# Ledger of designs, part 21: VH-VL binders against Putative 6-carboxy-5,6,7,8-tetrahydropterin synthase (queD)

Target 1, 157 residues: Putative 6-carboxy-5,6,7,8-tetrahydropterin synthase (queD), of Pyrococcus abyssi (q9uxz4)
Amino acid sequence: MKRVVSIKRRIYWTKEFDSSHFLELEYESKCRRLHGHTYRVEVEIEGEPNEHGMIFDFNHLSELIKTLDHKVIVSEKWVRYEEGYVLIEKNDKLLKLPRSEVVVIDKPNVTAEYIAEWISERILENAGENVREIRVRVWEDPRSYAEITLTLKPQGS
Key: E = the ipSAE of ESMFold2; O = the ipSAE of OpenDDE; V2 = 0.75 times the mean of E and O plus 0.25 times the DockQ between their complexes.

## First folded at step 8 (VH-VL; framework fv_roledumab)

Design f8 (from b7 with heavy chain D104E, light chain A50K; at its last look DockQ between E and O 0.75; V2 from the best seeds 0.00; counts 0 for: pae E 2.7 > 2)
Fold by ESMFold2, look of step 8:
Structure f8 (fold): chain C 157 residues (1-157), chain A 120 residues (1-120), chain B 107 residues (1-107)
Amino acid sequence: as target 1 above (157 residues)
Amino acid sequence: QVQLVESGGGVVQPGRSLRLSCTASGFTFSSYRMHWVRQAPAKGLEWVATISYDGSNKQYADSVKGRFTFSRDNSQDTLYLQLNSLRPEDTAVYYCAKVRYSGEWYFDYWGQGTMVTVSS
Amino acid sequence: AIRMTQSPSSFSASTGDRVTITCRASQGISSYVAWYQQKSGKAPKFLIYKASTLQSGVPSRFSGSGSGTDFTLTINSLQSEDFATYYCQQYYSYPLTFGQGTRVEIT
């Protein structure tokens, strides 16, 4: 590798998951109704190998997406908690669902953009100092996606 | 790297007030529900209060309800706990703590704590 | 409020010993239990969530189990750095509550 001046390393990972949601909108739209998507998430992470030779452990990504799969995703703004249940009140809906069937995100709405941002934050929580960039794309269908890119400190302060 | 730093503790007489602060770094502060947990000297842990990511939803332990007020300033990545009408039983180390997200109420990161002593 | 009762209140042990700490909830809480380690003069350190899932970086000698009302934390081969107080915490409902703590002491 004498002719190489630098090495950039990136990993790519993807998985589909099935979730239901609705949007809070000030105008009439089908998206205000509870409905589902087969989402596809794409994750790219740039960095250096850690002590185990990995930029980021794919198992953490797999476990994260399992938490979303076959769940209803809702905003924290729409919920109250009862023992063992989540009560969801918004858009003239009142739903009472077992806590294990709901993912509550700390975002004001459940758009693809906010889902991608939420996922990127969960990835960042498990990223070491070896990670320089996290990119997340969330596809709502085969033709539409939202993307979030987090640029991180590449080393110390 | 996630870091939480409490400040504002001190020694005060009963009936007085203090304001505690917690500064956050290493995560998107405005995306997370935050908590205060306290520990009296040589005692166990007691949950005190919680605040939603945007500050709109707050809950308090019965022991402090009506006397303590939790707030946040997301532009400064800072939490505040106003301690009014302090009593000797409020003597404790006060920790700010982060949860992973609103549906998961275990504390994955804690600050170092700030000591509040209510005496005399 | 859901009461969390730990046993024992203290436990004397030597390095290499197997230590078991129990936590009982006053009602069913599924697996919504977390465990923390606290060394004297320091903030609690997060160990386990969902009764049995280890946080990243926690040594594999730690394990948790249980569902419903009965939960255990086990340290399979106690190390010198493991002498501390351990707390369980329920996160099934507000108010969030902790067990009284279990001190693991050197003999």
Scores: ipSAE 0.520, ipTM 0.833, lowest interface PAE 2.7, mean pLDDT 91
Fold by OpenDDE, look of step 8:
Structure f8 (fold): chain C 157 residues (1-157), chain A 120 residues (1-120), chain B 107 residues (1-107)
Amino acid sequence: as target 1 above (157 residues)
Amino acid sequence: QVQLVESGGGVVQPGRSLRLSCTASGFTFSSYRMHWVRQAPAKGLEWVATISYDGSNKQYADSVKGRFTFSRDNSQDTLYLQLNSLRPEDTAVYYCAKVRYSGEWYFDYWGQGTMVTVSS
Amino acid sequence: AIRMTQSPSSFSASTGDRVTITCRASQGISSYVAWYQQKSGKAPKFLIYKASTLQSGVPSRFSGSGSGTDFTLTINSLQSEDFATYYCQQYYSYPLTFGQGTRVEIT
């Protein structure tokens, strides 16, 4: 008798990017100030190879992180727009930046957790039916990360 | 897998009201700004309205301002466009459209549209 | 509102042709231009953003160029499936506006 084997396939991708942010907090904190990080993002995707032999196209990840790289990441709640510019008003700050230098995320804050969530959502919309799990880890520094895991149920299950 | 499905279109007389719906799937609906774009028969595309991810911000084209109301139910992954005081020039296919994220106001995904006809 | 003037309104071409569509903005809009393809009876399809960045999955025969006020969509070696109406769109400021469209017809 042959031994029954269950196969799980997973891809791993990682890249660093340099971006800045600040946090809205009710208490005094250095994190309320505009500051930068060398973020490291790790992506794990579990699934089956598609017709091309890929679980997920790495190019999608490269493009996504490129979107965040060398940008000021801000919450949509903090911004108003002028032609060609984003005005960011929060924490006693008023910033006017070209739109090309800003990433506006649809989150109430810009923590590592929300950045990870934001990234995971963008991966999700590009995920095929062959994808079963998406895990995104965002390192704010070499010691600290936030992780989001999306489990995708097979259709018809 | 991103999918947008509009419904609620029909034929109505001028001055009447209609409510359109758009059901979204394949992405985290509650995290995306959404838009309506319409297209009159044999005409071009016209932006109609936008709504922020949580519905706290809405903007309308001048042509529909004061008559149309954009809303959303994130628990149902559904958009709504309330069309009041309809005019013949409102006759169009109405598309719901998704953006990549709130800071980018181009449309990476469109529904197939629902037809609204306003005529006497 | 920013006007997007698209030209030509329509023209005929053959498979294999190099096709060029232009869009002129009424004011400077940097590179905040997107292009769409719409086939008869269908919803628009997203092609290009940031004036020249090709959306994933779009054939490489499509390309966009331009900045400021003048923008161009080019189809290198037109294919049978490319006969459609194309629209430019500015997303520099609200209200968002589209060109009037260019219908590419088969000769």
Scores: ipSAE 0.791, ipTM 0.918, lowest interface PAE 0.7, mean pLDDT 95
ESMFold2 (binder alone), look of step 8: mean pLDDT 92; pTM 0.937

## First folded at step 10 (VH-VL; framework fv_roledumab)

Design H13I (from f7 with heavy chain T28I)
Fold by ESMFold2-Fast, scan of step 10:
Structure H13I (fold): chain C 157 residues (1-157), chain A 120 residues (1-120), chain B 107 residues (1-107)
Amino acid sequence: as target 1 above (157 residues)
Amino acid sequence: QVQLVESGGGVVQPGRSLRLSCTASGFIFSSYRMHWVRQAPAKGLEWVATISYDGSNKQYADSVKGRFTFSRDNSQDTLYLQLNSLRPEDTAVYYCAKVYYSGEWYFDYWGQGTMVTVSS
Amino acid sequence: AIRMTQSPSSFSASTGDRVTITCRASQGISSYVAWYQQKSGKAPKFLIYKASTLQSGVPSRFSGSGSGTDFTLTINSLQSEDFATYYCQQYYSYPLTFGQGTRVEIT
């Protein structure tokens, strides 16, 4: 019997972060109120080792998640900027917070789905041609997560 | 790889119009705030305008307000800057630039630039 | 608008020199300063953000410091590829503003 050897390589990374948000909803819900979560992000990246033997540098993931940690996460659609501050106006809220305490995501809402998508997009910018798939899960609590998968076209074959 | 490619520059007389474009690749264009920055010959950098990821929010430098219009087509990964009522002082290389995200307004990637010359 | 003033406007230096460029804001801007390098005929290249954080891939001979109104870009051992014009930029408030540039020329 002849053997066929095929190798698929995938790396896994995870980290918790504590942040606050609120949702834009057309109905009454506790989720419309400013509240916090201990989020958990899981990242899986499939690819081939680059010239340094890495599929992706975990340090980039750590730096990215620090951007979200201990922040109020808000939609770009809800904000105006004043010197040193972010003015947040949406639902029944009007908040003025120091810029250093807010992360503004370029999404229409601050759901686990959009947070996962935002994270995956920043990971993509640092992905080399050796990366074939990026998968991001964001857990809002121990029972639920949202997942985004980016599939990347390999250059040539 | 993130790439931005500008086009549409040229030589025009004062009072005329030009339409600049910037085509993006290597990132999810529809999720990023974008900017235009210009540089007059032998001068420094000058911020021109910004547009939000969905095109709903725009800001312009006072020197170009009312004359320049920024727009984007997320289906084509393309930015447009309509230059109207051009003046000699608008002569510059125009760069398309990306920010890391809307909370941080430094430019991590720039295009190669396109030259606009306004002269009689 | 916040004015950003660089000093000096230009100077000549030799390979191996330690070079310091300063940037002063007309008001307090915390650490919301970025630095760019621009070579003749090329687009600016991003070097530093948040006053002192070096972008991945930028040589460690580059460093930034400062907060409030006074900021510094330092190149510890100037290499031939470092002869360029350097710009600081504040991103504390709109409109975004740049320094006038500092041109580093070979002696």
Scores: ipSAE 0.755, ipTM 0.892, lowest interface PAE 1.3, mean pLDDT 90

Design H13V (from f7 with heavy chain T28V)
Fold by ESMFold2-Fast, scan of step 10:
Structure H13V (fold): chain C 157 residues (1-157), chain A 120 residues (1-120), chain B 107 residues (1-107)
Amino acid sequence: as target 1 above (157 residues)
Amino acid sequence: QVQLVESGGGVVQPGRSLRLSCTASGFVFSSYRMHWVRQAPAKGLEWVATISYDGSNKQYADSVKGRFTFSRDNSQDTLYLQLNSLRPEDTAVYYCAKVYYSGEWYFDYWGQGTMVTVSS
Amino acid sequence: AIRMTQSPSSFSASTGDRVTITCRASQGISSYVAWYQQKSGKAPKFLIYKASTLQSGVPSRFSGSGSGTDFTLTINSLQSEDFATYYCQQYYSYPLTFGQGTRVEIT
């Protein structure tokens, strides 16, 4: 008897980062205050090995998360730029921070959901045609996370 | 794999109009700030305009303010640059370019460019 | 607008040479400078950001340095594919501005 095996390959990577944010909400909430989290990012990537024998280079994930670490994460919709600085104006807040200390994300809010989307999108643009799925979870604390899954199809299939 | 493809260039007389397009693929277009950069024949690079991910914020170089209009259609993954009241000095290859995110304004990917020639 | 001035405008070099291109900003721009390579008839290619951070996939013979107003791009051992025009760009403030370019030509 001959056996034909189908192989599914998935890699897993995780890292913590410490950053601050606040939320734009239509109701009163402590989440509207500037506050910090020790976030945890979990990344799962399914695919085939590329020419180097890798599904995805973990070094890129490390560099991406390093960009978010020890920053104030804000929405592009809340900011104006001044030479060397980011001015953040939203409702009851007016903050002027050195540009190096702020990450401006192209999202309408800075929820775990949007942070997970932003991370998944930056992973996607570095993914080869060998990648089939990217899954990103962002934990704001040990009890809760948001999850984004991107399903990719090979070109010409 | 990130790709940007420009089209719409051509030869026009001064005072006429052209509409340039840039089609994006390989990234989630609706989540990125985009730019146009031009290069006159045998000259250097000149920044033209930028548009935010949702199209709500736009900035233009002083040389093109009031004449050029930048827009985007996120449902079609396409950028548009409307060139009005064209002048001979607008003759250039026009590139669309992507930034990694709105906080950093360096261009990690460029299109191949489309030539605009303004001559009599 | 912040003016970016490159020197030299052009020079001749041979494979194996160490090549240095300088870029000067008209005011302090911290480390907000990027470098691009452009070959004849092609779009610019991204090389370096934040003055000294090499983009993944760019050969290690390329390096950048500097802060404030004076920045340098170095190619430690010039290869045949490196003959091109190089541009610096500041992204400290809008409008974004580029240097005039430095053409590296074969001797």
Scores: ipSAE 0.790, ipTM 0.897, lowest interface PAE 1.0, mean pLDDT 90

Design H15R (from f7 with heavy chain S30R)
Fold by ESMFold2-Fast, scan of step 10:
Structure H15R (fold): chain C 157 residues (1-157), chain A 120 residues (1-120), chain B 107 residues (1-107)
Amino acid sequence: as target 1 above (157 residues)
Amino acid sequence: QVQLVESGGGVVQPGRSLRLSCTASGFTFRSYRMHWVRQAPAKGLEWVATISYDGSNKQYADSVKGRFTFSRDNSQDTLYLQLNSLRPEDTAVYYCAKVYYSGEWYFDYWGQGTMVTVSS
Amino acid sequence: AIRMTQSPSSFSASTGDRVTITCRASQGISSYVAWYQQKSGKAPKFLIYKASTLQSGVPSRFSGSGSGTDFTLTINSLQSEDFATYYCQQYYSYPLTFGQGTRVEIT
């Protein structure tokens, strides 16, 4: 008898971050108000080890999430920039904050769905050809999360 | 791998037009603010223009405002820079460049450039 | 517009040397400075952002420092592949502006 074993490798990483946001919704909701969350990000990456024995560098994930921590997260559609400041204008809100305290995401809104997508996009651009799948979950509270899965094929496939 | 490839450069006479293109791959193009930067022969780098991820917001350097038009086609992962009323001082290699996200305007990836020569 | 002035304009150096390039902004720009390397006939390559944060994959012999108006790029123990032109760029406000470049040449 001959046994052939296939190996599937997946790494998991998680981190919490505390940040503020508001949503633009066409209906009344307390989520339209500026408020905070303790978010939790979960990242799963499937792939093969590279020449250094790594599927993906966890330090990159840590640095990426640090950019979101203790910030006000806003949509690029709501902002104007001035020297050292971000001006946030959307409906009934007008905020002027130091640039260092704001994260502007290239999304139309600041939902858990769009935050997860934004994170997945930054992970993707740093992924090597050894990566096969990237999965990102963003928990807005202990009961709910949004999830994005990116499935990658070999360059010539 | 992130790649940006420019095309459309050439030699033209003053007052004429060119359309430059930049094709992107290896990242989610539709979700990134993009820029054009140029470099005249034997000179330094000069920022030209920026366009938001959805194309709704654009800014131009004063030297090109009113003559150049920036646009993007997110379905084709392509940037366009329409160069009108070209002047000899517009002679340069034109690079498209990506930023990490809209809040930070440093260029983490650049194309290889396309040469525009305006001869008089 | 914010003017970025580099010094020196050119630098003659040998492999193994420590090279320091200075960039001065015409007004305070906090730490919103990036550095690029450009080899002849090539596109610029990103090295550093936020004055001192090294891009992943850039050798540790490169480092940046400074805040406000004065910034430096240092290359410890220059290697043959480091002979290039280096540019600083401010991203504090639009229009974005670059220094005029510092050419590092072999002696």
Scores: ipSAE 0.754, ipTM 0.888, lowest interface PAE 1.2, mean pLDDT 90

Design H22N (from f7 with heavy chain S52N)
Fold by ESMFold2-Fast, scan of step 10:
Structure H22N (fold): chain C 157 residues (1-157), chain A 120 residues (1-120), chain B 107 residues (1-107)
Amino acid sequence: as target 1 above (157 residues)
Amino acid sequence: QVQLVESGGGVVQPGRSLRLSCTASGFTFSSYRMHWVRQAPAKGLEWVATINYDGSNKQYADSVKGRFTFSRDNSQDTLYLQLNSLRPEDTAVYYCAKVYYSGEWYFDYWGQGTMVTVSS
Amino acid sequence: AIRMTQSPSSFSASTGDRVTITCRASQGISSYVAWYQQKSGKAPKFLIYKASTLQSGVPSRFSGSGSGTDFTLTINSLQSEDFATYYCQQYYSYPLTFGQGTRVEIT
């Protein structure tokens, strides 16, 4: 007779960015070399509309990904700072680059997994009480990605 | 909704100690560099110390080196600042503050502060 | 340590005024300057980073400019909620340093 319809709302956003990295690995691998990728990031956010009718403002996602674009992404474990520069010392590498050209992430390595996690954490801090789930995928190439899902609980139960 | 709440301030005599705490919520605390900043009554802001995301690296202002110790407990989302050998010039409101990411040292969120008064 | 000097230390203004606050670094710091607003009895509020990039949610009447050693914070058409103390901060190198503050008072 009468039905009650339950609504789940999800938004999707995607963008590519071009950046360089290298990995710290305890075995021989070409991935230990400084190299570049055209990364693709996909973001899905589930929630309820806020007072403006939005689950999340896509402008925050665009600005976040601009931070990563055309940069060398490195672990904060590998770096020290000198006025205007980042010194990167890890494996057999020693690089000195202007701070404006480097993104230092608070992770022990620069894998797609840790990049996805770092992105998800910056999205989380801009999420309102109306957000229930944040999912981030980071593709290093067209065939493979890492995925992080953050599940958020409402207060007041 | 990012929140930082400081506690542990009070009134102490010169030479005594206090332990300040800052509890964090609304972000993945264990993945962020954190700072302490203080402000003396009717004066400006002064940076005190920083600690990286896993606690393995710390830096202190010259005025507090050897007297203050910064630490964190990522399992409890809590920062600690141990204040030893307190001096009258350490009288200030102490704020904990987070940075957006480790490579940029500006403070996007601040706690409410906790007052430390060093007086006889 | 890099010294940050603000001018003026305080001044009076009226609602609707265009207000400028200046900040000078003792050495070149590129664009590594942030600005904060602090109201009496409250914690500082983040406004601007990288000298000119406005934080989301900060009204567009606020703007920043400058590079090297000289920086300015501008408030177009001052509103009643803008009466506060403003601080610049350099994050070019440790130790991190702030200006002494500029207090904007109602006329």
Scores: ipSAE 0.746, ipTM 0.889, lowest interface PAE 1.2, mean pLDDT 90

Design H27K (from f7 with heavy chain N57K)
Fold by ESMFold2-Fast, scan of step 10:
Structure H27K (fold): chain C 157 residues (1-157), chain A 120 residues (1-120), chain B 107 residues (1-107)
Amino acid sequence: as target 1 above (157 residues)
Amino acid sequence: QVQLVESGGGVVQPGRSLRLSCTASGFTFSSYRMHWVRQAPAKGLEWVATISYDGSKKQYADSVKGRFTFSRDNSQDTLYLQLNSLRPEDTAVYYCAKVYYSGEWYFDYWGQGTMVTVSS
Amino acid sequence: AIRMTQSPSSFSASTGDRVTITCRASQGISSYVAWYQQKSGKAPKFLIYKASTLQSGVPSRFSGSGSGTDFTLTINSLQSEDFATYYCQQYYSYPLTFGQGTRVEIT
C-alpha cells in the first residue's frame, strides 16, 4: 500500500519572568493597583528548517523575555518622557521611574492578552520565510493564560 | 521580512509643499512607534519627527515645528509627512524608520529614502 | 539638546587594520547609544544598541563600549566592505541626536 505523507514541524519554548503592572479598567478592581506576577510564556513555532536546520533561534526568545523581566510594564498611552526617566500617569497614579526599570508597550492596556500580542509581534519580525505559524501563551497565574496565534503565508519570490 | 518604502519626494520651489509617504510591511505596523530622519547632501543624519503607534502623540524637531505634520493610516500600513513652507535647508533624503518598541528610540529598520530638493 | 561629537571626522585605513571611532556626549547618557553604518547612496544600517550590544547578523569584528559620556566603536581586522561612514546616536532624551559621522576610507 502506497502512502502520501505530510510533515508538520513545531518547536516549543517556555520561560518565566517576574514583573509588575496595573490595569486601566472602568470598574473598581484590585487589578487597577500596581501589583506583580510571575508570568509564564509559552511559544510554539511551526515551520520548515532553514539553511542552518533551525525553524527559529531560541536565543532570540530568551533575549526578548529578558526585556520584560524585573520591569514595570506600562502602556505607551500612560507615559511621557524626561531625561533618563519615564513618567507614568493613569488611574490617579503618578510614578517617575528610571527608564531602565520600565518597559513601555505599544498597547492600550497591560493585560495578558496584550502582553502575548506584544511578544508575538517581536517574534514575527525575527521570523524567516520558513515560519508558518507563531503561537504565544502568557500565563498570569498557574491556571489561566491568554493566547495569540499568528498565521503566516509564504512570500512570493 | 521588514520593509519600509518611501515615496513622494521631488523638486519644488521655496514656499511650496510636498507629501511624503512610507509603506510598511513584514511587521505589525499598527503596534510600532515610527520616526522620520533626514540627511542633507554630504551632511549627517538629523532626526525630524516621531509618531506613536496609535497616532495620538507626536514630536517634532525645532527646525520643522509648525511646518511639518506627521500622520499615519494603520489600516493601510502607511506613514505620511506633510512638508509645508519648504525652505532650501529642508533639501535632504528623508527616511522613515522603525524602533523596536516605544521605550527604545534606536532605529532597527530604515527605508531607502526619498529625495526632497528645494531650489529656485 | 544633547550634542554628540565624533572623532576622528575621517580615518584612513587598510584591510586588516583595527579601527576605533570615538563618540562623546555633552552630558551623561548612561548606555543609551546606538551605532549605524552608512555606505554611499544607501540607507544607514543598524549595528549596535545600548552601547555594546551587537545586533544579530552583524559581523563579530564589530564591537562597542563605553558608558556615561565616552563611547567607542571598534572594527577589528577591517574588511573591504567596512569602508563606510559610521554614526553614533543618543537615545537618552528627545530631541534625538546623531554624531557628525566618521568616514572610514582606504589609505
Scores: ipSAE 0.808, ipTM 0.901, lowest interface PAE 0.9, mean pLDDT 90

